# VHH binders against p46559: the designs that were tried, part 38

Target 1, 369 residues: p46559
Amino acid sequence: MTAIEKFFTEKSPDSEQVLLKVIELGIDFLGGEWKNVDKSQVNVSRVHGGQSNHMFHVTSSTSATPYLLRIHRQPPSQVFTDTVNLAIFSERGLGPKLYGFFEGGRMEEFLPSKTFDVNDVLVPENSRKIGAIFPLYHSINVPVSKSRRCVHLMREWLNGYESLGGGDYEILPTTVNYSDHPKSVSIKDLNHEIDNFEKWSTEIFEHTLVFSHNDLASTNILELNSTKELVLIDWEFGTYNWRGFDLAMHLSETAIDYRVPFPPGIKMNGDLIDNPPNIQIFCEAYVEADKKLKNRSPSDPTAEVKALIQECQFFWPLTNLFWALSAMKHSLLKFENGVDLDVQARDRLAVYFHLKPRSQKIYEELSKK
Below, E stands for the ipSAE of ESMFold2; O stands for the ipSAE of OpenDDE; V2 stands for 0.75 times the mean of E and O plus 0.25 times the DockQ between their complexes.

## First folded at step 19 (VHH)

Design aa3 (framework vhh_7xy4_2; at its last look DockQ between E and O 0.01; V2 from the best seeds 0.00; counts 0 for: pae O 11.8 > 2, placed apart)
Fold by OpenDDE, look of step 19:
Structure aa3 (fold): chain B 369 residues (1-369), chain A 123 residues (1-123)
Amino acid sequence: as target 1 above (369 residues)
Amino acid sequence: QLQLVESGGGLVQPGGSLRLSCAASGFTFSEYYMAWVRQPHGKGLEYIATIDSSGDWTYYSDSVYGRFTISRDNAKNTLYLQMNSLKPEDTAMYYCAKGTHLEGRTKWRFDYKGQGTQVTVSS
């Protein structure tokens, strides 16, 4: 725990010490108006919902600019990635402005907004809006490695799992009812799965590499109160990946509800997994927005939409393998994030093996072209 | 005022059965996840069963899976726990717990739990 984390977690938000500290931060990073703010004019309220950060909304009764104070809980590597991404987006007007960063935290623009939940993302119009916003983000050039990172992360997590003493993993789904999976998988088996998807993806979809969010769950989508525009947040996993992987990541998350206040902290909907209701609308919106962004002439989008749907379907199981491997590793570390990580890992592996044959079929079909 | 009142506990022999009830008041019962938690003497709280707001989805800890059944009657604002094949290890204070409204991914928590009902499994 950093000194600043300790400071903000051990003291009450209404304590004099906290009030003076947020004034100091306001002065240092926002300047002028904060110099005239008295502690009696300041309000600090904790914002709940983030697993990886402590967040505080800092306001005053003056004209001083309110701000979101974020105190990091993530590993340094994730903080670095998240900060770089936020800085870039801030400059490009694609997210909240970054007012400043310091050791262990940062100050951001507070955006009056609604955070989406799993029900919000299932609304057809919202799905359309989300699909339409993706091309903008995917068009950004970020000065990081242009190699696909999903494969790298999967291997890293698997190696981590092994290093922590992990062995054969038993697949016992809890929240989904699939049975077409192996009873258990070895580290060798899992490496083989990664290898196969890497091969397939490289051969068929290498030309689709884009800067990707890689974690667009509902809670990472803000709807601005003023304009109703959507803003994507929490880019801690922002790296280059196959376009279809990023899109499938979002779509696959729409079937998962994390609003479970008790164990296991997760509920997957098999019906939504098997029959995503908004995939057509989502892909139509993506194709249309992408054409517009690229100044392409209007044309019948039918073939392109079909192809994009297929692409998303291909990567759908890989998104589950991706998070399964993460969950496996972090479970051994007794990481607490409100979810039973073993339940999540088992269920995602069951989903993976259930959907994998479809992906293989898609590969075979596209390889012949 | 929010209230959860547990009942149905008692002394039972190994292999026996009990049915616990929890009467809820002071909040919209049908809108919240509910859970049963238990605390053995000298030990911490253990989550043992979860049920969603509709009652259609349930989850059980490994320790009670196959033996216990959580259910709810939203019209009666009542939560139930059917406990079969009871074991000495099931001896604990049993609490009904109200779920929180969650935004995003948060730690497991409840807003309120009842006073509890004692379950003792002994020969």
Scores: ipSAE 0.682, ipTM 0.893, lowest interface PAE 0.5, mean pLDDT 93
Fold by ESMFold2, look of step 19:
Structure aa3 (fold): chain B 369 residues (1-369), chain A 123 residues (1-123)
Amino acid sequence: as target 1 above (369 residues)
Amino acid sequence: QLQLVESGGGLVQPGGSLRLSCAASGFTFSEYYMAWVRQPHGKGLEYIATIDSSGDWTYYSDSVYGRFTISRDNAKNTLYLQMNSLKPEDTAMYYCAKGTHLEGRTKWRFDYKGQGTQVTVSS
């Protein structure tokens, strides 16, 4: 544990030492009215930061700029990509402002906002907004490895599952009503599935490589209270990846509701699993925004939208395999997050095999070019 | 006042059937997930079946899958559990439980449960 992590975890947020420290940080990185703030005027509230960070909302009764203080639980070497990512997004106005960083932590803008739910993402105007912001994020050149893709994480999880003693995985019982999947799969079978999709994706879609969020469920979308503009958060799965995976992840997650108060803690909406009502509007908005951003000459936008829809359909089952493998590993770790991870893994494997034939058909058609 | 009243328990032989009911009052029944939970004597609670607010989506634990059916009648504010092919290990106090409205993932727990109805499976 670093000295600064120890300081903020061993002391109460309302202690004199913490209050004076956050004033010092405010003066050093923000200046302005922070120079006139007294400890009696400061409030420090702990914000839920998960397992990677301790987070504090720092405010005052003055006009001094409030900030979010993030104290890393991991050594700086393990937060490198997160820090670079935030700095790059901040410079482009695509997330909270970065006010500063230092050994063991950083300071960011606190964004008063509403978090989207699964119903919000299906509202046509919201679908349009989400489709339109993806090209902005996809245009960012993040200086990290381009060889680490979604399949890299999937292999890590499958290897972890095996090393924890996992073996053949039974797909039944499921909460979805498909029968066009195997009853069980081996680790060898799952490695074969990953390898095939990597081969298909690389052959057909390598030109679509972008820095991707890879986890754009509704809860990772904020609507700012002041402007109603959308901001994407929680980039812990960010990698270079085929853009179609990133887009399909968002679309496939519209079929998933995590607000189930009893086991299994997850509900898959069968009507949305392979036919999201928003795919047309979403892809239209993406194509329009991408053309404007890249200053491209007009082309056949109807054909481009149809191609992007096909691209999303190709990657859709891979997004389900991605989370199935995560759930398989974390179920063996007895991870508790309010979701029965074996139910999630079984359902997502069933969906994967149900949708895979469409992806294979798309690959076969496009590979003839 | 929120109230959940279970009924329909009793003594039954292995392989038999029972139908449990839960009368709900004091809240808008049709807006909430409902569940059946059970507690064998001297043991903790086990969640066995879940149903969404409309009744169109259901889930069953592995221990009862294929044998039990949860249902609801929102016009009558009543939750049901049809229990078939009963086994001695199904012996427990059975409770209906009201969920809460969630904004995200949380650890499972009921917002309120009833007083329960005893089911005993023996010869």
Scores: ipSAE 0.472, ipTM 0.828, lowest interface PAE 2.0, mean pLDDT 87
ESMFold2 (binder alone), look of step 19: mean pLDDT 85; pTM 0.875
ESMFold2, look of step 20: ipSAE 0.238; ipTM 0.728
ESMFold2 (binder alone), look of step 20: mean pLDDT 85; pTM 0.871
OpenDDE, look of step 20: ipSAE 0.005; ipTM 0.226

Design aa4 (framework vhh_8cml_1; at its last look DockQ between E and O 0.17; V2 from the best seeds 0.00; counts 0 for: pae E 10.6 > 2, placed apart)
Fold by ESMFold2, look of step 19:
Structure aa4 (fold): chain B 369 residues (1-369), chain A 123 residues (1-123)
Amino acid sequence: as target 1 above (369 residues)
Amino acid sequence: EVQLVESGGGLVQPGGSLRLSCAASGFTFSDYYMGWFRQAPGQEREFVALISDSGDWTYYSDSAYGRFTISRDNAKNTVYLQMNSLKPEDTGVYFCAKGTHLEGRTKWRFDYWGQGTQVTVSS
């Protein structure tokens, strides 16, 4: 844990030390508007920071610009991409303004907003808005590696799991009601699953490579109070990837509720795991927004939507394998985020194996053509 | 010293309503989850409702869902439980509870309870 993380976690937000520190940060990054602020005029409130950050809303009774302070829970190497991505999108008006960053944290615009939950993302109008956002950032040239895709992070997690002493993984017990999965998987088996999906994806979908969010669960979507427009946050997994993974991640996460405040800290809705009611509306909105952005007129938009749905279905199990591998490694690291990581890993592995045959069928069908 | 003081209990008829309040002191109230628990005679204390530090998330037991509403006012260091459509099985002592630290595996664990307030629903 960094010195600045200890400072903000071990001290009360209303302590003199914290109040003076946030004034110092305001002066350093927002300038003279903060120089006339006294500690008695400052309010620092904790905001729920999710799994990755400690977050504080910093305001004053003056005209000084309020800001959101993020203190990272991850080591610096894991936050580099998120900070670069935020800066790029901030300059394009596609996310919160970035006011500054420093070792262990950053300052950004506080957006008065509602964070979506799993029910909000299923409202048809919200599904249309969300689907329409993806082409906007998929079209941006982001100056990061194009070779480091989702499967490379998955390999890093699996290698890390092994190096921490992990071995064969028992899939049972689960909270989902599937029986078409193995009882146990080896590290070798999981490496073969990653290799197969990479091969399939590269052969069929390499032309779909775009900059992707890769973690667009409901909690990373804000609805602005003022305009009702949606803003995407928490780009720490942002990288070039097959667009179908990005889309499937959003759709598959509609089945997962992280709001459970006691163990296991998550619930999976079995009815939604492979049949979210919003997939048609979501994909229609994507195709329409992509058409407008690229000034093109598809010959058969119904066929384009069907193909995009198939693309999402192909990547669907991979999104579950992705988080299963993360959960397996982080369980051994004793990472504490309010979720029983072994329950998450077991459930997601069960879902992966349940859905994999559909992806294999799609690969075989498309590779034949 | 952490102190939690419940009020608002009493005797009501089935179908009636009560509003419980819990005044908190001795800690930074806005940093912690808060909860309500209850205990019927001869039973273990059971979870009723929980609210996050900011108030953005709430969770209810099956017996409370749809009838009870937890809320908080961080400016007044107070958590509330609005209880509607009360039933005789809701009878018990209701405890306000302070959550532990926000971080770590026990964020849902509670480390301080109030003295409780009696709720009696007579059939």
Scores: ipSAE 0.000, ipTM 0.257, lowest interface PAE 10.6, mean pLDDT 85
Fold by OpenDDE, look of step 19:
Order: structure tokens, then C-alpha cells, then sequence
Structure aa4 (fold): chain B 369 residues (1-369), chain A 123 residues (1-123)
């Protein structure tokens, strides 16, 4: 725990120490408007949400600019990535403004907004809106490695799993009802799966590499109260990846509910997995927005939309394998409370193997062209 | 070292009430959500209730809902479980649990448990 984290977690938001500290931060990063602010004029309220940060809304009864104070909980590497991404987006007007960053935290623009939940993202109009904003983000040139980080992470997690003593992993779905999966998978088997998808993706989709969010769950989408525009947040996994992977990541997450805090703490909807209701409108919106963004001539988008849907379908199982491996590794850490990570891993593996044949078929079809 | 010490258990008549306490130490208490679990003889440990780090959000199992209330006092590093309208089926060892922060989006894991306090509901 960093010193600043300790400071803000051990003291009450209304404590004199915290009030003075946020004034200090205001002065340091926002300037003179905070110099004359008295502690009696300051209000610090904790903003709830997210597992990776402490958040405080800092306001003043003066004209001083309010701000969101974020104290990090996540690993330094993720903090770095998230901060860099936020900085870039801030400059480009694609997210909250970054007012400043310091060791263990940062100051951001507070955006009055609604955070989406699993129901919100299933609303067709919202799916359209989300699809329409992706091209903008995907068009950003970010000065980070262009390597496909998802493959690296999968291998890293699998290696971590093994290092922690993990062996053959039994696939026993809990929240989904698939049976077309092996009873268990070995580390070797999983490596083989990673290798195959890497090969397939590289051969047919390498031209689609874009800067990606890679974690666009509902809770990472804000709808601004004022304009109803959507803002994507939590870019800790923001790296270059195949376009279809990023899109499929979001779409696949729409079928997963994390709202239940008791074990297993996760619920997947097989119907949504098998028949995603909004994939068409999502991809239509993406294609239309992308054309507009790139000043492409108007044309019939039918073929392009179909192709994009296929691309998303191809990557859909890989997104599940991705998070399955994460869950497998983390489940071996000294965490308790039932089988939530195990359930997640098993369910996602079941989904993976259920959908994998479709991906393979897509590869075979596209590789012949 | 993280320590969780439960207290307040005992024998109570059906329809009675108990208030359990869990004293926490060895970590920044206000930084973590806390939970209560219970385990009846011969059964698996089951979730009872959870409270957010700030205490503004709570969740209950179906069995606990409407009868139990989880609360916390961050100044005292203590989480509580008020149990009303107790039933014989509520009998078991009740455990306090510390929430954890996982990388990514994994939620509601617990990494430390108390030794438990016995609750017996019997006529």
C-alpha cells in the first residue's frame, strides 16, 4: 500500500487532514483557484464503484474546479498503462480530463454520469451507441507497443497458473449448460489452444490491429447526464489488439452478470451467448461510424457488416479463453469464498470449447480466400 | 498480521436475536468489504451477508434477507451481524471474512477468515 493510499483510506473524508490534502492537491495541479479555498468550503465524498481504485469527489463552495481524486489499488504496471491512456484521451477529448497524476493517484475531471449495468448494454439503442463510438477509439494512434498483448497475457497467466502448482483443469460448468467440452484440459492443451488462435488470428486478421480497450464491460461505460454521450473508462488493459477481439470482448461481456456478490458471484446467459441480440445493430453502427470517420464514400454496408459480425464471432471464444486463464491463475492464490473464480474459469472454458468450432470454420473459410 | 475475531455467539431460543461482532486488525479495515459466512454441521460454508468498505451497500443471502442486518464501524474496525427471528436452521459456526482486491474485474473474494463463533438456535 502506498503512503497516499494509506492516508486516504485510514482517514475520514471529512477529516481536517483529508480536507487540507485535497486543497493542497487542488493548488498543485489546478492552480490559483484553490489557493483561497478554506477547508470549511471543501467537501470530499467517496465515490463507490470499482475494485481497483479509491475515488473521491472533491468539491468546493467556491468557484474552484471540482475534481475526481483517484487513489490506485491496482498494480503499478496497470496504473502506468491506465494513466498513459487517460492522458492521451484527455488531450484528445475522448474521456475525462486529466488534471494531474502523482505517485499512487491522479486527479480527473468529474463527469456527472450514469454507469452502465448489464441491462443497459443490452438495450438496442445503447448497443448502437457503443458500436458507433468504437471506431473513434480504434483510430487513435497510441505510442505503445503494437504487439498483441492478449496472447502474451494468456501465456503469462497460464505460466503463472503452472508456477502456482496448477495442473489439469476440470471443466465443470455451473451457470452455463454446455456439454461439448472436454472433461479436463492440461496446460499443454491450453497452450495448444493459444497457439492455434494466435496462428489463425495472425494469418487472417493481422491487418485489423487497433488500439483496443480489451475490457469493455458495462461498468466501464459512462453515459453523460448532460449529453447522453458515452465515455469509455478503465483503460488498464488498453493495448493494441485485433479489432474483432476488442469488439467481441464487449459483446461477450453483455452475456455475463457480475452483480451477485455471493458465490459464485457470476452468471452467464447461454441464450445471449448463442444468440446475441444486438450484434447486428452494434456492427452496423460500427461500420457506419467508421466510414464516416474515414470519409469513405457512401456504399452498401451489408457485406462489411456481415464480415464484421463474422470477425466478432471468430474472436468470441478467445475472449472467454482469455479471462478463463486469468481466473485459473488467480483462483490458486490464497483467496477464499466459494468457487467464483473457479466457476468463472470453468464456465468460460465451456463457452470457449462450445464456440471454438465456429471460429475454426471461419478460419478455414477465410484462409481460402 | 491480519486477524479477525468473532464474538457474540451463543444459545438462543427460536425467534430470539443475537448480535455478532468481528474485530479486525492487521489491515486498513475501511479499505475492504467484509462478509459473514456460516457453516452448519456436515454442510458447506455458505454466504450470509456482505457490506461494502464504506458501509453504504449491503447484500444478503436469501435465507438472511429480512432477518439479518450487517453493519460496520470503521472507527472501531468492527463488522456486525444483527440476527433477528432466529430459526433452528440458523444453527452453525459463523465466520467473519475480509474482502480482497483482485486484479481485473474479479469481485467479492475473501482472503482471511476468523475462527468463527458458534450460534445455536434451540428450544
Amino acid sequence: as target 1 above (369 residues)
Amino acid sequence: EVQLVESGGGLVQPGGSLRLSCAASGFTFSDYYMGWFRQAPGQEREFVALISDSGDWTYYSDSAYGRFTISRDNAKNTVYLQMNSLKPEDTGVYFCAKGTHLEGRTKWRFDYWGQGTQVTVSS
Scores: ipSAE 0.019, ipTM 0.316, lowest interface PAE 7.6, mean pLDDT 89
ESMFold2 (binder alone), look of step 19: mean pLDDT 85; pTM 0.861

Design aa5 (framework vhh_8cml_1; at its last look DockQ between E and O 0.09; V2 from the best seeds 0.00; counts 0 for: pae E 10.3 > 2, placed apart)
Fold by OpenDDE, look of step 19:
Formats: sequence, C-alpha cells, structure tokens
Structure aa5 (fold): chain B 369 residues (1-369), chain A 123 residues (1-123)
Amino acid sequence: as target 1 above (369 residues)
Amino acid sequence: EVQLVESGGGLVQPGGSLRLSCAASGFTFSDYYMGWFRQAPGQEREFVAYISDSGDWTYYSDSAKGRFTISRDNAKNTVYLQMNSLKPEDTGVYFCAKGTHLEGRTKWRFDYWGQGTQVTVSS
C-alpha cells in the first residue's frame, strides 16, 4: 500500500487532514480557484466503484472546480497504460478531463452520470448508442505498439500460469450448461488454440487493427446526465487489436452478470450467448457511424452489417479464451476481485469450445474468397 | 434506511429442521440479490446461500448444499432459509444480507446485514 493510499483509506473523508490535503491538491493542479477555499467549505465523499481504485468526489461551496480524486490500487503497469490513455482522451475531448496525476493517484473531471449495469446494455437503444460511438474511439491513433496485443497477453498469462505451477485444467462449467467441451485442457492444448486463432485472424482480419478498449463491460460505460451521451471509461486494457475482437468483447460481456454475490460472483446467460438480441442493431449503428465519420457516400449497409456481425461472431469465443487465461493465472495468485476466478475460467472455457466451431467455419468460408 | 430483521432461529435437535425468515425494508427488494451467512463462535462469518433478484437463480455453500433451501417472496419483501437435517456444526448466528448494486467491478457483493438470529443444534 502506498503512502497516499494509506492516508485516504485510514482517515475519514471529513477529517481535517483529508480536507486540507484535497485543498492542497486543488491548488496544485487546478490553481488559484482553490487558494481561497476553506476547509469548512469542502466536502469529500467516497465514491464506490471499481476494485482498482479508491475514488472521492471533492466539492466546495465556492466556485472552485469540483473534481474526482482517484487513488490507485492497481499494478503500476496498468496505472501507466490507463493514465496515458486518459491523457490522450482528455486532450481529444473523448472522456473526463485529466486535471493532474501524481504518484499513486490522479485528479479527474467529475462527470455527473449514470453508470450502466447489465440491464442497461441490453436495452436496444443503448446498444445502438454504444455501437455508434465505437467508430470514434477506433479512429484514434495512439502512440503505442500496434501489434495484436490480445495474442501477446494470452501467451503471457498462459506462461505465467505454467510458471506458477499450473497444469492441466479441468473444465467444469458452473453457470452455463454447455457440454461440448473437453474434460480438461493442457497447456499445450491451450497454446494450440491461441496459435490457431492467431493464424485465422491474421489471415482474414489483419486489416482491421484498431485501438481497442478490450474491456467494455457495462460498468465501463457512463451516460451523462446532461446530454445522455455515452462516455467509455477504464482504458487500462487499451491496446491495438482486431476491431471484431473489441466489439465482440463488449457483446460477450452483455451476457455476463457480475451482480451475483461472491462466491461465485458471476453468472453467464447461455441464451444471450447463443442468441444475442442486439447484435444486429449494434452493428448497424457501428456501420452507419463509421461511414459518417469517414465521409463515405450513403449506400446500402446490408452487406457491411452482415460482414461485421460475422466478424463479431468469429471473435466471440476468443474473448472468452482471453479472459479464461487471465483468470487461470490470477487464481493461482489468489487474486480477489469479487469473482471466483476458477468458476469464471471454467465457464469461459466452456463457452469458448462451444462457439469455436462457428469461428472455424467462418474462417473456412472467408479464406476461400 | 435499509433494515433487515431475521427471525425463526432457536434450539433444535440434530436431524431437525428450522425455517429462517428475513424481513427487508428501506430499498426496492425485488431489485437485489439476497443472501444468508452464518457465524459460529470463534469463527469467521461464512457464506451459506444466495438467491437472485427474481428468484430464478440460487447458489449454496458446500455445507448447505442438499440440506438448505433459499427462497424469497418479493411481494412480502422476505427471504427465507429452510434448513433440514441440521447438524451440530450448523450452530451459529445466521445473518441476512442484501446484495450490492454493482458500481464497477467491486469486491463487495453484499451490504447491509441484519442483527442475526441464533441457531443452536444440540442433543
């Protein structure tokens, strides 16, 4: 635990020490408007949110700019990536403004908003809105490696799993009822799966590489109270990937409910997995928005939408393999995030093997063209 | 104000049955998962069972599986725990808990606990 984390977690938000500290931060990063603020005029409220951060809403009864104070709990590497991404988006007006960062934390614009939940993302209109905003984010050029990061991460996690003493992994689904999966998978088996998807994706979809969120769960979507516009947050996994992978990541997450109490802290909906209700409207919105963004002439989008749906379907199982491998590794580290990582890994592997044949069929079809 | 009030606890012989109730108020009951926990003397609080908001999904600890049944009546704002084939090891204070509304990926899945009801299984 960092000194600043200890400071803000051990002291009450209404303590004099905390009040003075947030004034100091205000002065340092927001300037003169905070110089005249008295501690009696300051209110610090804890905001409940993600595991990786302590968050505080800092306000005053003056004209001083309120701000969100974020104290990090996540690994330094993730902090770095998240901060860089936020800084870029801040400058481009694509997210909350970054007021400042320091060792162990940062100050951000507070955006009055509603955070989406699992039900919100299933609303057709919301799905349309989400599909429509993706092209804007995917059009951003970020000065990071343009390699297919998802493949590298999967291999890294698998290697980590092995290094930690992991062996054959038994697949025993808990929340899904799929049975068309192997009883267990070896490290070698999993490497083969990664290799195959890398090959297929590289051959068919290499031209679709974009800067990707890679973790767009419902809780990473804000709806602004004032304009009802959507803002994507939590870009700690922001890297370049295949477009379809990023889109499938979101779509696949809509089938997962993390409101389930721990344990297991997760429930997957097989019906939503097999028959996603909003994939059509989502892809239609994406194609339309992308055309507008690129100043393309209006044309019948039917073929493009169909192609994009197919692309999403192709990558759907890979998103599950991706997080399964993460869960496998982190379970051995006794990482706790409110979810039983073994249950998650098993269920995601079951989903992976259930959907893999469809992806293979898509590859075969597209490779002949 | 969120309130959870447990009832139905008592003394029972091994092999006996009890039905616990938890009356909830101060929130939209039908929107939240509900759960049961227990704490034996000198031990940490442990998970027993939970039920989804609509009641369509239940999950049990290994110790409770096959013996306990969690249910709910949303019209009455009440969650129940039917306990059968009780064992001395089941002795403890049983707590009702409200599920947490997910704001981000949080470790905490339950909030607001009742005062508990004592269950004693003894010959």
Scores: ipSAE 0.024, ipTM 0.476, lowest interface PAE 4.0, mean pLDDT 90
Fold by ESMFold2, look of step 19:
Structure aa5 (fold): chain B 369 residues (1-369), chain A 123 residues (1-123)
Amino acid sequence: as target 1 above (369 residues)
Amino acid sequence: EVQLVESGGGLVQPGGSLRLSCAASGFTFSDYYMGWFRQAPGQEREFVAYISDSGDWTYYSDSAKGRFTISRDNAKNTVYLQMNSLKPEDTGVYFCAKGTHLEGRTKWRFDYWGQGTQVTVSS
């Protein structure tokens, strides 16, 4: 643990030391607007956040700019890519303003907002807005590796699972009502699945490479209180990737509700697993926004939307395999709060195998060119 | 500084009961899941139970289910483990653990541990 992490975890947010420290940070990164702020005018409150950060909302009774303070739990080398991604998208208006960063933390705009849930995402106007956002960040050249894709993280998780003593994984029992999956899968089987999808994706969809969020579940979408505009957060899984994975990740997560009580702390809506009601509206919005952004000549919009839906359907099972492998490894590391990771892994593997034949059919059709 | 201080361990006969306490400080206790783990000599640390931030829901290992009860008092920043029908295989060091915040995905884990309290079950 860094000295700055110890400072903010070992002291109360209302202690004199913390109040003086956040004033010093305000002066250092936001300047003179904080110079005359007294500790009696400052409020520091903890904000609920992810595993990677301690988060504090820093305000004053003055006109000094309030800020969100993030103190990293992980070493700077492990959070470097997320910070770079935030800076790039902040400068393009696709996220909170970045006010500054320093060893062990950063300061950013606090966005008074509502976090979306799975029902909010399915409202047609919200589906249109979300679909239109993807081309905006997909068009940006981000200066990171183009060869490191989602499948590399999947392999790291599977290798980690094996290294922790994991072996054959039983898929039964499941809470989804499918029987067209194996009862058990080996490490070798799962490596084959990753390799096969990488091969198919590279052969058919390499021209669709874009910088991708890879984790745009409802909880990573904020609706601003003031403007009702949407803001995307938590770019920690960002990589160059086939755009269809990014789109399918968003769509497949609409079938999953994490708000339910533990056990199991996860509910999959069987009617939505392969047919969310918003897929047409979402893909129409994507195609329209992409055309406008690129100033493209008109083509057959209906055919383009159908092709994009097919592209999403191709990647859909891979998004479930992605999180299944994460859940398998993390089940062995530590017990996760609020979600039964074995239920998640089993259900997502069942969904993966149920949907894989559709992806294979799509690959066979498109490989004929 | 995050501090977790366990107490209430001791020597007990099979079939007996013991109540463990864990006093927490250095963080906003009511915002975090809490748990209990145990470790016998030469064995890996194993999960026993955890409890949500509000106390409204709990989860137990198969070995603890039906015999142990986890609870918390957010006004006193304390989590408890009531252990009934104790068996010799329950012997070990019991650790209080602080969870991370629940996020809507599988990103939460336990990240801080107490020094532990010894529980010995023998006749």
Scores: ipSAE 0.005, ipTM 0.192, lowest interface PAE 10.3, mean pLDDT 84
ESMFold2 (binder alone), look of step 19: mean pLDDT 82; pTM 0.829

